# Ledger of designs, part 18: VHH binders against FAS-associated factor 2 (Faf2)

Target 1, 346 residues: FAS-associated factor 2 (Faf2), of Rattus norvegicus (Rat) (q5bk32)
Amino acid sequence: MLPFRFTYYTILDIFRFALRFIRPDPRSRVTDPVGDIVSFMHSFEEKYGRAHPVFYQGTYSQALSDAKRELRFLLVYLHGDDHQDSDEFCRNALCAPEVISLINSRMLFWACSTNKPEGYRVSQALRENTYPFLAMIMLKDRRMTVVGRLEGLIQPDDLINQLTFIMDANQTYLVSERLEREERNQTQVLRQQQDEAYLASLRADQEKERKKREERERKRRKEEEVQQQKLAEERRRQNLQEEKERKLECLPPEPSPDDPDSVKIIFKLPNDSRVERRFHFSQSLTVIHDFLFSLKESPEKFQIEANFPRRVLPCVPSEEWPNPPTLQEAGLSHTEVLFVQDLTDE
Below, E stands for the ipSAE of ESMFold2; O stands for the ipSAE of OpenDDE; V2 stands for 0.75 times the mean of E and O plus 0.25 times the DockQ between their complexes.

## First folded at step 8 (VHH; framework vhh_7yz9_2)

Design v6 (from u1 with I28E F110M; at its last look DockQ between E and O 0.49; V2 from the best seeds 0.00; counts 0 for: pae E 4.1 > 2)
Fold by OpenDDE, look of step 10:
Structure v6 (fold): chain B 346 residues (1-346), chain A 123 residues (1-123)
Amino acid sequence: as target 1 above (346 residues)
Amino acid sequence: QWQLVESGGGLVQAGGSLRLSCTASGFEFSDYAMGWYRQTAGNEREWVAFITSGGSTTYADSVKGRFTISRDNAKNTVYLQMNSLKPEDTAVYYCAADYEEITDLGEYLMDYWGQGTPVTVSS
């Protein structure tokens, strides 16, 4: 019966190979990888019982990813449904208590039938020659790599020995990878810290420059304000001087000392200086005000006071006196001493 | 924190060209391999192109001869030049980074993923 089985399987394989050229293998389209895995698990448990290694609950890609991330061994089992040795292997070797213990303790375990699209896809990648097929996969030299392949029927003890040997032979690489990963992480953290520090420094510098700019601008504005004030003051003084000159030019001529209608006025200025000038009795008090105003030593704002009786002379037009009185009307005598009071600070 | 930001997606007519960019931050870009993936609604993400840290490139059969992956380490950017686009190329395209080299296991295990950029190719 052996030759017939061999011939049958060979012919079937040839036929399958030939069919691949005629019709795309429906297994080539992976539609539900997770479903494929779950389906296989159920089928496996139905046939062989629930005492088995813990199946990775995810796709082949996910299993690889987790093995990479966790720096663990991944044992991949591809089940050949039609292969004569598959049942015996699963029943006697894979489900042996010692094998289960070893697998569960030291590696991730992913399994699928090659009749399922997901299993078929993995089969195309790993390119098994016969069944049962086991591949040990790990991260080595920055690459997920098959580090061991077991093909064909194997006894439990031999399986344990082979798996242990593969793991022991590659344990140093895992340690190395862990160290490298740690170093990389440390470097990354350091770089990040450096970058953050740099950015912080940059921001600080920018802020400092901003403040300096603001201070400069503030100073500039203050200087401009001071200059404007000075100019305004200078203009004011010029205007005042021009006004004084104008008043001086408009003054009536001084009466003669022999003029009987003249008044001699002695002005006492706030600076204790004295100024004398004659005026006509008929002249308005505005004339004496204009005279005083025209003097360089006179205050900018002033009032004229008489002492006998003490009174402020209405020399400037007001609401009460739109036309200031004449010297005569104001009651001045032929000789009068008047006091100039400075009102500039009022 | 690491970041991958894709750009350059959009609408293009069949036969047209598009260039995708992915800018990386938060890790040493020059040490990482970079890849492009694409995903359509209801389907699994599929590998499109891969470039190692050393600059070696590989492509999926479906895009071979049409797409070109490249990288600029000075800009921390990986590019995907897509030429002769087909309606079948319509997908969200994802940038990914991996410290490890390409596997011989039929899988690319990427450490970091971008948010994706949509590409629509009209007939």
Scores: ipSAE 0.456, ipTM 0.801, lowest interface PAE 1.2, mean pLDDT 88
Fold by ESMFold2, look of step 8:
Structure v6 (fold): chain B 346 residues (1-346), chain A 123 residues (1-123)
Amino acid sequence: as target 1 above (346 residues)
Amino acid sequence: QWQLVESGGGLVQAGGSLRLSCTASGFEFSDYAMGWYRQTAGNEREWVAFITSGGSTTYADSVKGRFTISRDNAKNTVYLQMNSLKPEDTAVYYCAADYEEITDLGEYLMDYWGQGTPVTVSS
């Protein structure tokens, strides 16, 4: 018998489980929670009149959030449409002028029928035993907490006394929470200001370090450039000196003073010094240029001029004189004075 | 100037694991309760897990035994370790913070919210 009973109930339980998926309680799904509250308000006014406490116009979650944020008591009323005491409670207690005054002045008031999906959801959360049902909710010890429950029919004077007792017993928790919030807000603002100042200072320090690195690298590069320029100028000067020495070694020997074809030339340099040398009439004018270039005191670039008549002598190959003429071909006399003109750019 | 930044989301195969992180700034993290919520397209945001300032944890029935919430107050970070992931866990996951602790009297009581991190669980 026992095996049959166990097996039969197990199969029946599976069947009942499957039926729940086919026919769920329609109240378990909330589709229009604000509509449920507004519908209750209108139904209440039609049935009991317009003299009633101000209803919170919003969802239960919104009412809880507002009570938490504003540090107010929240009174929740769950209406049992089919309960024999609901009409009397609404007409005689909720609509009593002194009850209306108390609720409107000291709390948020949320109400809904448990036949509506929103009211049913709240019923599952609050787990009332009978109707009419009231719950007082407030922020206590960092938690939204039910601090009072009233179940069953209650007369207006007793309702006022009970609600006042619940609020008076719990008022100090709300005062403490208000003070703690003020302290936390002041501390968070100060910490945020300190953190922002620290981050700004850190960014400023990083920017200063970046600028210091850039300046050090700029100085290093400039120092390197100056050194390279100094080395390049030294190399250029050395190359020039070597060229002057090579030209000096390649000069033809100076003719004897007794040579009938010798030409004595006095050169006037740009620094007003004078240099004399003998040349042979058969020699190219390039010998004159090479002699002057080999002198330590000569310009790096120059041209050679004769007077009477004034003319520039073609001592280096050029477009007009690919092969410079001899001293004889240039018409020089046995004694000549030539002028060296500096062409070096400064 | 508070901030909550989630990370660790992505794609994972069914049966796999992910660890979500949420780093907080601009408030005293150790004083705050932290939670994880998730949302699929077109649906309400659903609570997943909650951890009090004192370290007590609570989980939604759909994730009990598979998800673990934890916190590291030294790093201002809350974690959600998600194991044995199912395609039904596919959602955008949000980090939330509030000075007050969560209660079963309402679904939306959190003051601070993150931007969300998407999690996709493939079949």
Scores: ipSAE 0.279, ipTM 0.673, lowest interface PAE 3.7, mean pLDDT 84
ESMFold2 (binder alone), look of step 8: mean pLDDT 83; pTM 0.846
OpenDDE, look of step 8: ipSAE 0.184; ipTM 0.652
ESMFold2, look of step 9: ipSAE 0.259; ipTM 0.642
ESMFold2 (binder alone), look of step 9: mean pLDDT 83; pTM 0.847
OpenDDE, look of step 9: ipSAE 0.166; ipTM 0.652
ESMFold2, look of step 10: ipSAE 0.261; ipTM 0.678
ESMFold2 (binder alone), look of step 10: mean pLDDT 83; pTM 0.843
ESMFold2, look of step 11: ipSAE 0.234; ipTM 0.669
ESMFold2 (binder alone), look of step 11: mean pLDDT 84; pTM 0.849
OpenDDE, look of step 11: ipSAE 0.284; ipTM 0.713

## First folded at step 9 (VHH; framework vhh_7yz9_2)

Design w1 (from v6 with M110F; at its last look DockQ between E and O 0.06; V2 from the best seeds 0.00; counts 0 for: pae E 3.9 > 2, placed apart)
Fold by OpenDDE, look of step 9:
Order: C-alpha cells, then sequence, then structure tokens
Structure w1 (fold): chain B 346 residues (1-346), chain A 123 residues (1-123)
C-alpha cells in the first residue's frame, strides 16, 4: 500500500501545483493571520488533546520578531492535514511530555496548518518537502535564519536529540549576539550619562557665572548709593556754609565798647566754648541768632536761652512772634550770658 | 492584538497635497517594513510606496517624485506625503506591515493590513 499512497500524493501535489498556475490559490489571500493560528490550535486540541507545546499566539512574522528581540530559538511546525504521518507525529512525538518540556523551556513554538492562509504563506517561504515539517530559526549575523530542518516522521527521542543538537550547535552564536547587545546597551547608557553630566556641568557653570554677575551688580549699586549719599551730604554742607556766609555778610557792624546803647553778650556754646560780641539794644533778636548761625562752631539747629530768668529767647520768627523782639524788648542788660542749646538731633 | 489604523484621507483638488498616517499597534513596529497600497473599485491593489525597517524607501513609478513615505518608530507610525495629486490618484489607500526578512514575497504576504482611508482628487 506504500507505493500507491506515495504515487497518489505525488500526483495530487503535481495537480495542485498545476492548478496554482491556472487559478490563484485562495490560501494566498491572508485575511486573518491570527485567526488562522487560533483556528489551527483549536483543531489541534480537538484531535490530539490539550497536552501540547505552548503555541505562539501571533503571526509568523510576529513570532520571528519576538524571537529576534528575545534572542530565542523559534521552532516552526507546519502541519500537513492531508499527510499520512501528521497524526502519528502529533500524537506520539509533538505531544510527548519530554518534547513538550523541551520546547516550552528552550524555544518559542509557532505552528499552523498549510491549509490556512497564514500557514500557506509560511510554507511558501520555508518550502517544505514533506511532512511533518519542523524548522528551527534564530538570529544569526543580524538575520533570522533557519538553522535546522526536520522533515518526515520522527520519534520522540530522536526529535529531542535533533532539536538539542541544533540548539547546541548554534548556542555560541546566540551567546555572541547577547553579548553584543549588552555591549551596545552599555555603551549607549554610558553615552547618555556622559551627555547628562556634561549638560549638568554646563548648567552649573552658567549658574555660577550668573551669581557672580549678580554679586558684581549688587556691589556696584551699593557703591553708587554710597557715592550719592556722600555727594548729597557735601551739597548740604556747602549750602549750609553759603547760608552762614550770607548771614555773616548781612550782620550789622559791631558797636563800639563805648557805645552806651550796646549789649555785650557772651555766648556759651554746647562745646563749652565761649564767644562774645556786642549788639545794639535796638537790634532784633534775629541778629544774635544770625550771628551764632554764622559761626563755624555753632550747631545747625539751636536755641538761645537766658538764665535770669530762665527762658528761651524768641530769636526766630514764629507764629507767636512773627517779628522777634529787640534786645531791649527782650529785657537784656548791658552784659548778658546766653546759652546755646543744640537741637540738631531733635 | 495587531492593528493598523489609517488616517488623513479625504477630498482634495488636483495639484493639492495630502498626508496620510498609519499607526501600528500590537507588534514590534521597528522590525517591520511598512507599505502603502491603493485600490480603486474593480481593480487590484496597487503598490504605492514601501519603507524598510532601516528607512530605505521605494516608490511606484506612478508616484515617484510626488509621494514621500516616512516612518516614526517612536510613534509607531508610517506616513505618506502626497504632493501634486492627480485625479488618477483617487483610491482607497491601505497601510500594510510585513516582517522585513519576508517582505520580498509580495503584497499578498503582508502580515497586517489596515482598513483603508479614501482619497478623492477632484479635477
Amino acid sequence: as target 1 above (346 residues)
Amino acid sequence: QWQLVESGGGLVQAGGSLRLSCTASGFEFSDYAMGWYRQTAGNEREWVAFITSGGSTTYADSVKGRFTISRDNAKNTVYLQMNSLKPEDTAVYYCAADYEEITDLGEYLFDYWGQGTPVTVSS
């Protein structure tokens, strides 16, 4: 019965091949790749049970992508629904506990029927000769590459041995790729750290310069303020001096000691110095104030006080005395001692 | 779940410009080549532009010099800038994704397709 089956399948394959030239294979239209995989999974479980390797839940391309990203082996199974050995393989080999354990632990597993569009697509890429078909795929030289192919019925022990052999033979490449990725990642991290450190340094320098500038400006402003204050004080002093000089120039001449209408006044200044000058009885108290004001030793603000009786002399025009009294009117005698009180701090 | 969502289609006058976007989700975008196709009623899908994961671009002769395909991996988005549009460019535009290593197998072997976005160019 073996030759007849072989011939039948060969003829069928030839016929299918010929038909492909006449009518586009409906399987060439990929509409729902994920659905194809899920459908196969369900069919598989219905036929062979739930004890099987974990099916990758995604398209073939997605499986490749994930295998690449994770640097894992990808085992691809293409199921030939019409092939006589498919059932035996699935029942006895693929679903063997040891096989399940090996696949689940060491590789991703993607499977689909070639009768499904997604499986058909993959079959066009992998170009299997017979079934069952297994391909081991991994990242090699920056490309996902088939590193092993198992075609035909295989026993569980042999399957384990073959898969293990393929993986072991290619383990060095996988390790190398991992190391390269790690190195690249480390380099990138280092570069990023360097860049960040540089930026931080620049910011720190900028901030330092900003602070220095601010300090300089603050110092400059303080200096300017001090200078302005000095100038203002000088102007005030000059004005005061000019006013004193003006008062001095406007003073009446000093009466003669022989003048019977003159008053000798001894002024006691706050600094305990004494100044004496004669005035005329007919002169206003403003004159004695002006005299004192014109003296360099006199306070800026002062009042004149008499002791007998003690009183402040109204020497400056006020609301009460818009016209200060004369020395005579103020009750001064021919000789008087007057006390000058400093009011500058008041 | 994988998804391609096209946007940016609409009505435009001849000589005008339009920018299509296609946002991808559910797969590692950076590992996939992206393409734009267009289809008119009753016709087969026509290839328009293709961009590899590395950024290499290819254009159909009919759109060369007028259309620009680009991608932003950070946004999982592919773009089609269409300039100098012609009435002949009127079609439903589809975004497609395929793993780069198998992209050469043709348009029917793309893993993912969007729902399409209509572009109408008025005379």
Scores: ipSAE 0.061, ipTM 0.610, lowest interface PAE 3.4, mean pLDDT 86
Fold by ESMFold2, look of step 9:
Structure w1 (fold): chain B 346 residues (1-346), chain A 123 residues (1-123)
Amino acid sequence: as target 1 above (346 residues)
Amino acid sequence: QWQLVESGGGLVQAGGSLRLSCTASGFEFSDYAMGWYRQTAGNEREWVAFITSGGSTTYADSVKGRFTISRDNAKNTVYLQMNSLKPEDTAVYYCAADYEEITDLGEYLFDYWGQGTPVTVSS
């Protein structure tokens, strides 16, 4: 994959630069494989001229990958710089016009000197016995395979004949691989289409189920909220009723009508009913509030008014009256009419 | 389209073991040869192990006897069991897949590659 390889080399260049200052790596076998190829090409042109087969400009691994991907023959030439036959082969065979035409039209051509690290690595993989050395490589039976080797000096007509023979003997394998690739690609496309259709249907079903769950959950939460509100109001009413009963049980006894300090009070409640009770002049006004609160008919919050003079009686502790006065201190007469005002809000 | 996802990397002490996994999707896994490669910063990728679609295995000399490659076609997964780990095994490990069987030309050519999982072996 070209994008990964391109990104990889960019990151490597940064790391390699940094490593030169910290820890050099003497273990790197091949440091500039494309440079090895380019240097051979330049040396070749200097020695033998520019009329030559087109060199593949890339690494051996890249040439193999391109030959595999494109289903082409790859011709590999390993150059022995010090071998006595290398110059004659390059001048008289590789640079022959008919050889150039055959190589350029029928194959990829990769060449390197075995004195360079990249060429040496390929030499170890191909294990040539002598120079000049050529190997023909192609995809055969699902493997990149050497299908022909030529070692030793060869004349241009013989080179053409042998390369043509190797290619003719192996061309049917390339046709077979081409057909198998087409079939495999069609199978993969079909499976992808089937998977995509199934996933689309599954996503639609999951979306419908999610919407149903959300609607059910929303309804459930609304019903729970209503029920909790009802329960809270019911609990509040019960607490209020219990408090009223407690206050009734704690009231002081009603004084005798014959008691000279007895006060008879007639209360006019908000529902226009009237309630009478006697109190003692020495009792706090809080007793009046507690009595009224203990009545079933009384509001939860109320105030008590007298009309003569018109005033609100301080029957509960407040900032104005931290300690409510007695009935006597409030100026009530032996018979009094008081008004109960409802202060309850919802 | 296709995907190879490696997992199981991490930090381990020398002499320890790790098991790497690589799960494939987007192609018929059972038809593909699978391989593991590793790379340290500034170096070329180094081949580690290879398993054919038929289950035959090969290993780099540096890991032979210590690492085992295996596959589970039912789970679309290839594994690398790494035992007796050395600091020299520290690298990013890559999973790779190819329909064509791996060549015997000293090159292993793969069309599909994972993103890699780091392995660190401390001394």
Scores: ipSAE 0.239, ipTM 0.652, lowest interface PAE 3.9, mean pLDDT 84
ESMFold2 (binder alone), look of step 9: mean pLDDT 80; pTM 0.797

Design w3 (from v6 with E101V L109I M110F; at its last look DockQ between E and O 0.30; V2 from the best seeds 0.00; counts 0 for: pae E 4.0 > 2)
Fold by OpenDDE, look of step 9:
Structure w3 (fold): chain B 346 residues (1-346), chain A 123 residues (1-123)
Amino acid sequence: as target 1 above (346 residues)
Amino acid sequence: QWQLVESGGGLVQAGGSLRLSCTASGFEFSDYAMGWYRQTAGNEREWVAFITSGGSTTYADSVKGRFTISRDNAKNTVYLQMNSLKPEDTAVYYCAADYEVITDLGEYIFDYWGQGTPVTVSS
């Protein structure tokens, strides 16, 4: 009976091949791969029940991607709807509790009918000879690779043994890949940490330098301010000295002690020193002010006060006295004691 | 949703050049091999060029030396530079994506196809 089955399937394949030349195989049209999978799942459950391995809910490529990412085995089942052994396989082997347990625990499971476009596509790649068809796929040497094929009717125990054998034979590759991934990940994490640390260090250094620059600039500014103040003060002093000298040069000559029209003035300075000079009664009070101003020991700002009666002498032009009075007009006697009051701090 | 969008097709004179682009979305582009197919009216789709996720390229004999396939993973785009175009190159060009699987037969099964872009080479 074996030759007849082989011939029948071969003829059917030839016919299908021939029909492909006449009419494009509707299965060649990419329509809804996910829909194909879902449809198959529903058909499967209707026919064989809900006790089956967990079907991967996605396209073949998605299954491969996840298998690669997760470093898991991918078991691919292609269902031949028209093949006589498909029902028996599904009922007795694929849906066996031990088989379900094995598949669900150790591999992803992708299945589709070859009558569906998605299943048909996969069949074109895997090129199954007979049904049922199973392929085991895993990541090997950085490539997804078919590492085992099971074709034809198989009993549950044999299926378990064969799948286990395939997995065990290839387990070392999976372990190797896992280790390599871990190493790569660790290296990457380490590099990232190093880079972050370096950047942090660089930022810290930059900040330190920035602060140093700011401090230097602050110090420089302070020094400049101090120097400017010093220069300004020196200039002020120079100007004051020049003004004093000018006033001194412009002073009238001191009258003789024998001059009947002279006034002897004793100035009491704020520092308790006394200065004596004669002036003419006809001279303006400005002259005595200028005299005092020209003295080194005199305050920068001062007023002259008489005690009898107590009064401030209008020695400087003011709004009230645009022309200061003469010594005579001010009521000074032949001998006077005048008090100089320091107004510099006022 | 997975999508491939071809662009760059058009009319070109014999001996001219054209650059096709295919932009992918909805999947991890870097994990997939990309390919270009072409189909003429009444004929089956024929493969033109493939590029693996690793960047290895394969060309059909009919286009070898004239066409260059390349990819930019950052842009999720595959390109087909077509030089020295011939009237025989007139076809609808399709972009396809496939997860790279090494089979005993070395064939790629593409899961996704674009809508195609027409290329017409005038004599």
Scores: ipSAE 0.027, ipTM 0.558, lowest interface PAE 3.0, mean pLDDT 85
Fold by ESMFold2, look of step 9:
Structure w3 (fold): chain B 346 residues (1-346), chain A 123 residues (1-123)
Amino acid sequence: as target 1 above (346 residues)
Amino acid sequence: QWQLVESGGGLVQAGGSLRLSCTASGFEFSDYAMGWYRQTAGNEREWVAFITSGGSTTYADSVKGRFTISRDNAKNTVYLQMNSLKPEDTAVYYCAADYEVITDLGEYIFDYWGQGTPVTVSS
């Protein structure tokens, strides 16, 4: 860097530091900054007509922000309502058609009266010495910078020349910033593409892990179902065996062959085997069912049939026969052949 | 709409530390110089610390060596780290923002102010 320019910036930093201590407390002021600008526009049109440069409608800080974002020059006009040259400047210079065209085409234009709080605070920020006052502000070296000041009455041709001179002398800074923004935008697009590729690969990894977890869960569930079915079948078999043993223990004793009320029954089982047992005529048919149930070779579900006449014997309580009859009441003879029919489907 | 929101204030024992934060929204934070001020009852606001958009810092003599101002432009936040706190640091602390315009002449005019965050330092 050049020695004088570096030293000048260091001195400027010290100067700006010292100025911070003398600033009034802005929070104590009542302000309507947009209202101040609108009030000026209305007064301007009342005094000078409607043919004028387009006024920026917003605060000074908003105008600065927009000029920076749009890479445009910002022209700031501070109006002295009571200054002797203000009317001539507004009528003859600012409202000249050529000036209007230049301002509207090349820059943002912010204007306010210094009799209003917003205009007064900008006058303190820019430290104008006399009226009319114009300042040109633009983005220079990444900071908004005052690049020209025009103070005092000026004719429209001279105003055009001086504004054009300021803009031409400073165009290179805006061109440079525009090129830098284009480079940053290209880099940002590349980063967005890389970020999306990274997110896509992360989602693919998460989906792959989720599928693996789902597969393990499905396998575990199927294994649990098989184990549960196996345990339930084992318990069912054990319960059935215990019930067969209980019924065997509770059977009445077999009557002697010499007993005149003895009934010999030959049972034909589904596997074509034969089992004989004597019963007493006074016993309920349930004894027949209990005897057959106690046999290892009997089906889990069965019914007992007699022939001549062909019928199913009611050996188990049912809705039709809540209390099964005795062998005598069922009409059995002293010797009978009964058939056991398997009712288990499967 | 623009906003400055201070946080991190509260009660702290003398000799302790506290970190204030001020988060900005509704404007381009990187364009603004930021400052901290404080106010005790019945007094004018006292300047505490200042940081330019480029990161240069300055401090009031009363806090130099104890307070540190910093900024994180990515988070739109300015910080005030306050160490070795004293009862005289008890105040309402305000952050403020001024759009930075480089000129040979002029002054900072703080456009935006926070609502303030109270700090009480007990004995």
Scores: ipSAE 0.167, ipTM 0.589, lowest interface PAE 4.0, mean pLDDT 82
ESMFold2 (binder alone), look of step 9: mean pLDDT 80; pTM 0.793

